# Ledger of designs, part 20: miniprotein binders against Pyridoxal reductase, chloroplastic (PLR1)

Target 1, 350 residues: Pyridoxal reductase, chloroplastic (PLR1), of Arabidopsis thaliana (Mouse-ear cress) (q56y42)
Amino acid sequence: CSNNTSNITTFKPLKLPLFWPWQKVKMGPLSVSPMGFGTWAWGNQLLWGYQTSMDDQLQQAFELALENGINLFDTADSYGTGRLNGQSERLLGKFIKESQGLKGKQNEVVVATKFAAYPWRLTSGQFVNACRASLDRLQIDQLGIGQLHWSTASYAPLQELVLWDGLVQMYEKGLVRAVGVSNYGPQQLVKIHDYLKTRGVPLCSAQVQFSLLSMGKEQLEIKSICDELGIRLISYSPLGLGMLTGKYSSSKLPTGPRSLLFRQILPGLEPLLLALSEIAKKRGKTMPQVAINWCICKGTVPIPGIKSVRHVEDNLGALGWKLTNDEQLQLEYAAKESPKSMIQNIFQTR
Short names: E, the ipSAE of ESMFold2; O, the ipSAE of OpenDDE; V2, 0.75 times the mean of E and O plus 0.25 times the DockQ between their complexes.

## First folded at step 12 (miniprotein)

Design g6 (from f1 with V9I V28L S32A; at its last look DockQ between E and O 0.89; V2 from the best seeds 0.83)
Fold by OpenDDE base, look of step 12:
Structure g6 (fold): chain B 350 residues (1-350), chain A 93 residues (1-93)
Amino acid sequence: as target 1 above (350 residues)
Amino acid sequence: MKIRVEIRIESDDPRLLRFIALLIKWMLEEIAKKYGVKVEVEIEERDGELRIRVEIEGDNPEALEKALEMLLFRIMYMAIELGADVEIRIERE
């Protein structure tokens, strides 16, 4: 009796893509996933509790994102605390390099890094050198998007022009495929757009705090300007540092400095958290998925942080569906009824 | 009513600590103006560490709490964006 062990080739069911190629978002010359991932936690010791023992977990999380068609990864040259300065870019570069064997030909990783406007970066050449140092840490020849991390207009307006010229030079030298900005208010966004346009450099992205906690007049004005100028808005902190996750309450606070902030803000978020919970339950989704999906529905590209495989899985569930207009309005109403809005980043200009 | 905030910031780059000290002074001026609160600040720089003591004073409890919220939020994002470690303690009188 020859036991023909029929190799049941378990056809892994072709996992339908979480989003279709036509749902990719144009960002200047680039085509990106409807959601990206932020890497600010990578190398952040005190606020996140980063340890080098987490690198394997971060790699798995990155690879899972990549396998699911995520191709936008946001970082900065300033990410990583103390001796781990630049660790986020180093890890991202390592993971990209090691994942090349796993990827079929099609999904080019778009690295979007941000160059800090440090007071000691006084020349355009020094700012171009910051771009080169990021390329070295990332182990790549060209960035997807080189971003100015913040405007110096409020405290060092003369430096800002030098940094803008630095972006021009990065683009002209082919060090970046596109340029972007972060923490620009409406007025400064128009100014830099016009400055870059006159030099033949397209401004492709504006990164701002944009969420159900940060949808004030200024954010809506920035969104309107971005839509008019063909700039893609990238929304950072789409989950409000975790406040929109439903994981925290007055009785269950996060550890570290966030506990103090959450004690102050969470009591005023009850209407918004209830609306998120109700919609999440109705849709068979999580509160984070609803909050991220709202950012996508508003025409932004959210960049939630990667911390683990579980966070990637949860965030990926924000794709492949859309909130209705009524659900969006319900969330926006509840957000307006919430007396506590998230405060703007100190670096955000007018 | 008075709120005391103690902030400890760590970085191996003394240039970054000096920049953070400048940003904190600037943000506190903006907080004082925005909420109509009195703000006093003491900043001490030591080897790889910035210690900041802030006192926020005012007659309106709601203005004080809003001032504190703005301070906490701005410090947290500043620390994230600049790659600095931050500890914060709050006392109310």
Scores: ipSAE 0.769, ipTM 0.911, lowest interface PAE 0.7, mean pLDDT 91
Fold by ESMFold2, look of step 12:
Structure g6 (fold): chain B 350 residues (1-350), chain A 93 residues (1-93)
Amino acid sequence: as target 1 above (350 residues)
Amino acid sequence: MKIRVEIRIESDDPRLLRFIALLIKWMLEEIAKKYGVKVEVEIEERDGELRIRVEIEGDNPEALEKALEMLLFRIMYMAIELGADVEIRIERE
C-alpha cells in the first residue's frame, strides 16, 4: 500500500490550501503572501516604547519573515512619533536595502504605504509629492501599493476628490503598481471604486479593522463589497491591539496607554478568549495563531505587527494549517456572546 | 456621576496638534450625542504638547462607561494613525 515517506499524490489526498507562504493570493496586479506584516510600532515611542537600540532585533525579525516567504509589508508616512516622524518607512527601506536574502531580488517585496489625509494636503500635486517623499524615505523607485490612509468625506468632502485624483496621478506616473484605501466604509468604498474605474485605475485593496473583535454588520458589508468588486481586504489589528494574545488579564496589563483600554474591555471578552484558548490547545497552536488564521480563513490578508523576533516566530505559526468550518463558527459564536468588542477608528466612514 | 479624563498629546508639528484638537472636539460632540451625556472640555497647547481635560457627566452609569470606552478607542486609534504620543489618565467619582 502507501509508504508515509512517499509523496506520490495519486495515493493519499493532500488537503489544500493550508496557507503556506508560497500559496500567494491576488491583490490587484500583485501576488502576496497570505499574511503580511505591519510596521506601525516602528518609531512609536510612547504606545510601544520604541528605542533605536531595538533596530537590530527589528531587522532580524524582518529577515525571519522574509526567509519564511512573507513578501507584504505595510507602513505609512505618519508612522513614527515626535522627532521620529517617518521612522517606520525609513527602517523598512533600510532593511530591504541591507537584506542579503534579497540581493538582486529587492523588487520581489511588496511595499504598501499609506498617505495621511492631512488638512494641509489640498492639491493632487501635494498628494503626489507625499508619495515621492515616501519613496525617498523607503529608498525605492516604486511602491507596490499606495493607499489613501482615510476618507475626508465626513468633514471635507471636496478635499477627498482632490486626494482621489492624486491617487490616479500616482498610478499614471508609475509611482505605484496599484492603489488602495484604508478606513473606507461601505458607501465611500463603492464611490471611490467607481471613480477610479472610469479613470482606468484598479482599486486593489481596502484596509480596515477586521478581526474576531471587529466583525460587525458594517465590517461584514465592507467585506462583501470587496468580494463583489475584486478588492482584497487587508485586516489591521487582527489581535485587537494585543487583547487576543492571552498574555494579559486585569492584573497583568500592557505598559502605557493601552492598559486603560484593556482594563475596560478585556473582562468582557471571556467567552471569546476561552474559545480561542480551547481551539489553540486542541490544535497545538497559540491564541494569536488561531486569531490570525481565522482572518485568513475569511479571505482577508492580516497584517500583524513586527515587534520582535519572538512575535514573528509566533505569527508565522498562523500559516500552514486551516481552521475547520466548525472551529470558525465556534469562534464567531463566542465573539457574539462576548459583551465587549472593538470600536471602530474615528476615521472609518459609512 | 462624573468621569474625568486627562489626555496629553505630544508632537513636533503644530499643525498636527491643531488638527488633533479639532478631532477631539468632534469626537466629544459625537459621544455626547450618542450616549446622552454632558461633556465639558478644556484644551491647552504649550510647547509641543496638548493638554486636554474632559469631564463626562450623566445620571446613567452604563451610558457613562460606554462614552468612556468610545473615547478611549478613538483617542488610541487617532494617535496610532497620526503617529502621536499620547498619555491618558482617568478619574471616576
Scores: ipSAE 0.840, ipTM 0.930, lowest interface PAE 0.7, mean pLDDT 90
ESMFold2 (binder alone), look of step 12: mean pLDDT 81; pTM 0.768

## First folded at step 13 (miniprotein)

Design k1 (from f4 with M1S V9I W26R S32A K66R; at its last look DockQ between E and O 0.53; V2 from the best seeds 0.71)
Fold by OpenDDE base, look of step 13:
Structure k1 (fold): chain B 350 residues (1-350), chain A 93 residues (1-93)
Amino acid sequence: as target 1 above (350 residues)
Amino acid sequence: SKIRVEIRIESDDPRLLRFIAMLIKRMVEEIAKKYGVKVEVEIEERDGELRIRVEIEGDNPEALERALEMLLFRILYMAIELGADVEIRIERE
């Protein structure tokens, strides 16, 4: 009696990406997911209470994002507090290298880092050296997008030209596949676009604060200029540092420095939070998913921060559907009725 | 009405602390002009620490609250973008 033990090969179901069949979005020469992830929480002790014991959890969150077809990761050379300076880039580089999900396709990951416009970066060569230092921390030969983190136009206009030439040199040397900017207002955005264009360097992205809390006249003007010039707008803080999550209220504040800010702003956000909650409930979605989906519907690429598997799972639920035009208008109306808008970043130019 | 804001910023790079001090001075000047409030600022640098005292004064309570919101938000984003640790205390008189 030969016992033929039939090895039932349990086919692991192919986890289809949650946003399939969403088409990738063009960002200059690159093709990116409709949403990226921001890594500013990685190494941030003050706002997130980062500890090195969290690195395994961050790696799992990164791998889950990749498995679900996210290929855009935003970082900066300034991310990481105190002795943990550059920790975000070091962790991202480690996770890309160790990820079994990439199976030799590490080049499908679009790393978008930002180079700080520090006062001591006085020459184009020093700014190119900042790009090399980011490549070393990331353990990669070429960046997806090299970004100027902010403009110095308001306080050091001569330095700004040196930094722009640094971006040109990064591109010409092949250290970056594309060039982007962050915290540029409409006037400075046009100036840098024209400067780069005359040198054969395409400006592929502009990263600004864009959300239901930050959709004022300036944000709409930047969006219009980006659409006209073929620049992709990346929206940072799509959740307003967590104000749009519904997790916090006047009676339930976050800990740390955010508590003071949230105590001031949350009472004036009640109409917007109600509209988000109603639409979320009607759609069987979370408030974060609705707020992120709105940014996508506006033609931006949102980069919500990730700090756990749960945050990746929740943010991925913003994909594979769209708000109706009426739902978008309802949210925008409620946002306009809210007397308190998010203030611009200190580095945001005109 | 007067609002006092005490800010503590730590960094091992004295160049970064000097840059932050410059940004804070510019920030308070912009706030004063935008909201029509009187703003005084004292900055002390010692042993890898900035201690900043900001006093906001004015007759319009709404202008004072908006000035405070702008200050808090800009400090928070500055700390995020520069990778600096910040403590903030607020007193109302």
Scores: ipSAE 0.799, ipTM 0.921, lowest interface PAE 0.7, mean pLDDT 90
Fold by ESMFold2, look of step 13:
Structure k1 (fold): chain B 350 residues (1-350), chain A 93 residues (1-93)
Amino acid sequence: as target 1 above (350 residues)
Amino acid sequence: SKIRVEIRIESDDPRLLRFIAMLIKRMVEEIAKKYGVKVEVEIEERDGELRIRVEIEGDNPEALERALEMLLFRILYMAIELGADVEIRIERE
């Protein structure tokens, strides 16, 4: 047998769509879809009109997201208004447990939750107990990401190191696969990064309001710090509570409490809304899809909220393509030319 | 011109109500400064309920309206993030 020539099947290089949901991105030790979903509306009666009759549609929305490669879901221990406190975590846990597509694969979902920095959470042990309570509501053994929901620097600066140690203990006890922070400004972000580094605990994510409505000096500085230090920025409210959808105008406001904010902000957004509309038309996309795609183009992982199957269908259209550099600059210029921008979370520090 | 607002916030945890009261006092001070209006606040806590009466006063009706809208939304947003329930009633004078 002197002939070593063999017939081989050579696989041609595969060209995957840009921002393809099954092509995960790095978030510390985790691999996550390039977009996740926020669950703030799950149990939120006051701002989002949650009713328990919606639970079946929420479950269908969750399943559709999974079927289309989304694996990151963000919640918090405080999500749920009034008697529904903690309901967002309970619903997410229920949907994970009941999912037929996840049988034997529940660990492929990356659950990110947040622990409220209440002033009575005074010891690292109390903070660890908050994590255990979240795990119980979720009915899972380990979180993907445990996040400090906000810094205490503005009202209880002496408490903050205690909560940072709580994150370290959660990680060391194996309760979370990774740790993160939310609503940290540039100064506090550097401080917690340095602290966690000395404790051998990597900071995998920083979650802040980041969007075409929230890209001011501090938010860009946070983004720059994240890029330099290898922290993944998670963008919350990428659609500005709905102001970037094109559904509303100064003469067509939402019903309910959002109108209080929209009356003051939305009239000042015309340059940005026109730029979004122009690019959406040119690309055969919707304005939400363009706004979310922009967040992904900046290297962030956006987590738009969902209330329905329709929301998931629409948001999935933000994936599979990429804005050109010129289109990104056009949107950013239009945002800077707009006389209004989104209000900052009361808890974000400097 | 004056605007009076009555806000009721409910929680089973009195520590949450006290934390919210502190945050509202700071928020009111920030709103007063930002919009150039005078704001007075009276806060009463009774079993499971925080009752907050805010009086906004100034010479510029537009500034009063902007201050009211921002104050109400920020209170609502903050209370929701903390897991509390909120009811708002507005009286204008």
Scores: ipSAE 0.753, ipTM 0.885, lowest interface PAE 1.0, mean pLDDT 88
ESMFold2 (binder alone), look of step 13: mean pLDDT 83; pTM 0.793

Design k2 (from k1 with M22R; at its last look DockQ between E and O 0.85; V2 from the best seeds 0.82)
Fold by OpenDDE base, look of step 13:
Structure k2 (fold): chain B 350 residues (1-350), chain A 93 residues (1-93)
Amino acid sequence: as target 1 above (350 residues)
Amino acid sequence: SKIRVEIRIESDDPRLLRFIARLIKRMVEEIAKKYGVKVEVEIEERDGELRIRVEIEGDNPEALERALEMLLFRILYMAIELGADVEIRIERE
């Protein structure tokens, strides 16, 4: 009697991605998830307490994002502090290369990096070389989106034209699939769009601070211009550096430099935090999920920061549903009643 | 009333520190003009460190607090965007 032990191959149930399928959003020639992830915390020692011992945890967080259909990752050549300069791009390149989930699909990942407008980048060729250095750190042949990190118009207008020509050359050389900008105000956004258009280079994205804390006249004008010109708005700091999470209060401040800022701003945000909490409770969602979902409902692509698997899981919960128009208006009203708005980035132009 | 802000910025690139120093000077001038406050700034550069002392003075307490808020926010975002480490201390007189 030969005991045929039938090896029951336990089919590991395909963990259906918690939120699959996502409706992809167009960003020029690219199709991206309705939310991306920012990697500015990767290599930031003082504000985030980055240590190389966290790299495995960051890899797990990246893989979880991919498994759930996130394909947009934002970085910059300036990310990483001190000796860890460029660490964000190095880690992202490592994780893309090592990801078992991407098996031959690495090209589905849209890497959006930003090239700093450093004063020593004086020629278009030097700016193209910055793109090549990012490609080397990322270990990829082509970027999804090459972004100018900020405008120099306010202090070095001649340099800005050189950097714009650098973007054209990156596109023409095939080093980037699309071109974007960050920290451009309404007037400079139109100027660069027109400059690129006359050279056959489509401006695909504008990255600005956009959240319930940063929805002023300027942000609304930028959004209107983006909608008119077919530019996708990318919303950085959708959680206001963590102020919109509900984790912090006047009695429970973050550690480090953010504590001082939060002590100043949080008392004036009580109406907005209450409205976020009420809607979150009503929807069975977290406050971060509501705040991110609002950015999506406004037609932007938010890029919350990745720090851990838990933050990825929480942020993924912002997808697969929408706030009603009334819930959006309630949040916007509460945001307007809050006497303290987020201040614009120093690099934000008019 | 007077608010003193001490800022320490670290970077291994002295070119970046010199760029940050120029940004901070412009930032302080913009804050002074926007809020109608007197702002004084001292900047020292030493071996991968930038030490900045900002003094904000004015008769309107609300204007001082708004000026401080703007300063803190802009410094934090500048440090994030440029990949610099930043420490900030505040004293009130």
Scores: ipSAE 0.772, ipTM 0.913, lowest interface PAE 0.8, mean pLDDT 90
Fold by ESMFold2, look of step 13:
Structure k2 (fold): chain B 350 residues (1-350), chain A 93 residues (1-93)
Amino acid sequence: as target 1 above (350 residues)
Amino acid sequence: SKIRVEIRIESDDPRLLRFIARLIKRMVEEIAKKYGVKVEVEIEERDGELRIRVEIEGDNPEALERALEMLLFRILYMAIELGADVEIRIERE
């Protein structure tokens, strides 16, 4: 119904779909939960503090996500630092294989991985081999989504066409169910869409930094293009590397290199953080839950990180409810009023 | 008037370290142009490690801080995307 007033307590508006995990959304030929999880912390030693002693807790967190209907997990062949290169994929594969809840249903998990556009990946065959190496680390025969991790247009434009052909070959060889891109800006996104369309390859997703801290004109333009072209936008860093959690302040900073960034940015986020806190209180939710719910309300699929059982429990609370349009506008206004925001990834193109 | 940033990046793959060094050189050029500041970089590679010293200099304090913010964001996301261990120290003058 379109006729709500403040004086009509018995009249209910038209019920809109809630964001329950079983209410899957389309991502090309795939159906995914309205929120997924990212595994970029798995194997990252200094930025995230990964140690192998944490693997049992990560496995429990993975199982909790599955039990609650999450089927989208995002990783990359570059995830894992130093001697742990590739460890994120190895852990995800191990957890999928060992999962009792997935017994006989391993193919219901949509694994999305990303293949780094390293300058030494110069032929489409080398790019296909990177996909085979990911499948080997994951111990699976087929990916849900194979993603080009970033565009090479800014430094090696001829390489990029080779990598696009590699995506086509991955699909034609049955190594992936669909393809995607990460860090593509508006111009490059249209170009790869046209390239893949003429070759019959489904471009199902575009993954970019999208959040209350990263929703400027360019990011909204990417979202609009995705809507027009039938591409699902996957939001990475929906919590701004932790800045939107409410855990930190000028007197309570995270450990490691993020501390330096938070010192620069966090003081300029007060209007946004207050609006998040206010809405969180009103709804009986946490600030992360509000920030993630906002991404879902924008029609994106956010992929917050998995670090612990408690983090997954909290993030799952972003599901099953919906911010009102007024609450969304309140948050967006507060973000615009804030003197600081996130700056785009070095790899995002025009 | 001047900010010094010391960055250490570790990787077992020397090709990755060389790629990172190239990215940092491009990054500092873009930052200098965007904020109208002088940016100089010194990069040393040794035994699975890059040691990087960036000096940002200019007369506008706000431009210096915005340049620093862009550098920090880009270093951190580069480290995330490439799976590289990073340590950063900042000295203001």
Scores: ipSAE 0.848, ipTM 0.932, lowest interface PAE 0.6, mean pLDDT 90
ESMFold2 (binder alone), look of step 13: mean pLDDT 83; pTM 0.799

Design n1 (at its last look DockQ between E and O 0.50; V2 from the best seeds 0.00; counts 0 for: pTM E .740 < .8, other shape alone 2.618 > 2.5, SAP 79.134 > 70)
Fold by ESMFold2, look of step 13:
Structure n1 (fold): chain B 350 residues (1-350), chain A 112 residues (1-112)
Amino acid sequence: as target 1 above (350 residues)
Amino acid sequence: SEEELRRIAEEIRRLAEELGVIIVVIRIESDDPRLLRFIAMLIKRMVEEIAKKYGVKVEVEIEERDGELTIIVAIEGDNPEALERALEMLLFRILYMAIELGADVEIRIERE
């Protein structure tokens, strides 16, 4: 209720439930835009067709995101195929350093990176050194979020505690402002949360595949645990590697390796794709914008990829509005009626 | 390689229908032999999972030499649709995993 309408000096922003970029959300000690951007495509020649000739457009896309209030950018130390290993971090660091709008303010960008749980990272010191190598490639002196890329429980359970201690050391040494995990299932997520709590280090984020194609029992359990424990869920692959864009069909597959997956999954998505198309048309939005908005409506922070200026422009249109509860339920029902869903990451644990 | 991957998918379907056995050669490169050994371990686990899920028999031969894994995958089954889908999923999961780990991947279908 509004009992006191006497404050003439205050301007109330647009009424909720709008998702504007300046309406930041909490991620541990950090404030991040309600959508971030992922950089998996940067240096990824095989799945995403990266070529160095794209760097200028990627830089323009990065600047457009910044100008529109996006401050969360996600990368990883392993991103980049072959001789381009680490290229994603190098490009992000270059763009941050070269940005005139960030001159002297480079730390206002929340850089989230991930450290691969390679089996040869056997000591906490080695894991801390992986963080230092990432900082060197990024040309920054502190990360926003340092994330363990996946759990070693399935192949090296004794290694995992060493890596958890490495996250603690990264935090205590001031190399990261917060810590997170990626590809952790419900059981492992509770375990690392409890461990970090005893060490005085809050777990700020859990990054998993979460989308209208990835909202099954396990994903919902992860979301519930995150909500209960104060962990922000970061949704990766919110567009299902492009399956939710409306660009492709059974007779119009992507060229390249994604076609191997799309042939098997995309034909089973007709109910979901029709519901997305219907709502997008009704709202004057695109299908990607609806799919991303849904992730935001669930209380997650989606990180769609940056591939071009046009993609960033389109994805920014997911902000500034909110699906109604009925529209959310319609999409969820259509997803459940679709006989196919996205495959899980091979590193995802229970 | 983009057009070759589409041709590979079409050839997989054709061989599955004709022979009931498909042989595919996958090459993965890294200058770190520890990464190649890790990838080999992951592929062996994938093979078992895929064979069970799709009801097919999968044999994998892995050779590591001079910064390269050569992976020979032989998939056998009496249901051509299951055979094709199992191979496609295995290939995609191998590509996805190798890319996520920063390795290069090349795929060739061997008929003979």
Scores: ipSAE 0.737, ipTM 0.846, lowest interface PAE 1.0, mean pLDDT 87
Fold by OpenDDE base, look of step 13:
Structure n1 (fold): chain B 350 residues (1-350), chain A 112 residues (1-112)
Amino acid sequence: as target 1 above (350 residues)
Amino acid sequence: SEEELRRIAEEIRRLAEELGVIIVVIRIESDDPRLLRFIAMLIKRMVEEIAKKYGVKVEVEIEERDGELTIIVAIEGDNPEALERALEMLLFRILYMAIELGADVEIRIERE
């Protein structure tokens, strides 16, 4: 009877040396890690193939992030597909509550959720109720950042004002420590900033697609406005849905709907992928780490998605070092030579 | 499979070149009929914007039944490159919509 002791390689959490010194970044009244994690994959069946059997893996990934000084977690009330609506917030709330590392310190986690601008959220009170529903799913009394998920200016401008007043009321009621927006263009960003300012509510963050694939004129203008107004830019999709990872090529496409998209975008990215690869090799880093580090060097807070312990480890490797100005310029040059830019979110305003 | 998706994408290109028509079937499931109606509105607007941007003709059929939204988009044009670009833009926008709204979306490309 040969006892095959399956060596369960206990994944010793690589305490990646807290890439000391990384300074916490100000985001209004909050101090956050220079990188956060996005939880959009949590409960997403379509694009990620989420199953509840993955929850333990997600919990381990969350705990590893916390142990390595990450305190910013981005979610949304719309995250989770079909019957799993709100699953991302439920999972995040569960993990915060169950985390051994957070015993008595749950308030050290900055939860940034986004409230969908659904057409049926017609009153400021209904939008405040959406915030309460998020707090209930998260099992916390106060959010770090309450975000408007998108502007309705292009199709329902009257609703947008109601939603802005909803943000004011969330802040005044103490349901959120700070307010933010997502998918705002330069013009709408100024308008909401001014609206909130006149009501004594500081706009602390603007979340937009910002990466080496999404660094166009509009993104640079948003960044300039954010810097002028003291708004922290949060960069979602810092890896361009995975195109900047170097894992995919014309011969090796991702599975699912992304394959069709990647087939169309990957051609002509060779200069950018080469520049990422060269700098990554020179630095002893991965291409994703370089791409995330670039977002940090640009003064944004990137929020890469986490799906596993490995993704957390890989992304943590983006911290504790900086690209030189020359390396940043090399990447930006190669990105400009790329004929195809990332398509903007459908909700991104002007 | 990756190979199936590759075949579909080559087929799209071939169809764009040969027929000048691409049919996209989008299936969305949700227990909230309000969300389905909102998605339908978004897709309709998206398609209209794509049609104007790329100079393609677009027809949209929308059917809602039992918590399922089926959207059939026919893209027609005389320029294969414009058709391909229009389709790409549509697929990307649907993908982003699905990410932001947490919708399950099945996309199929059919031959006429």
Scores: ipSAE 0.568, ipTM 0.800, lowest interface PAE 1.0, mean pLDDT 86
ESMFold2 (binder alone), look of step 13: mean pLDDT 76; pTM 0.707

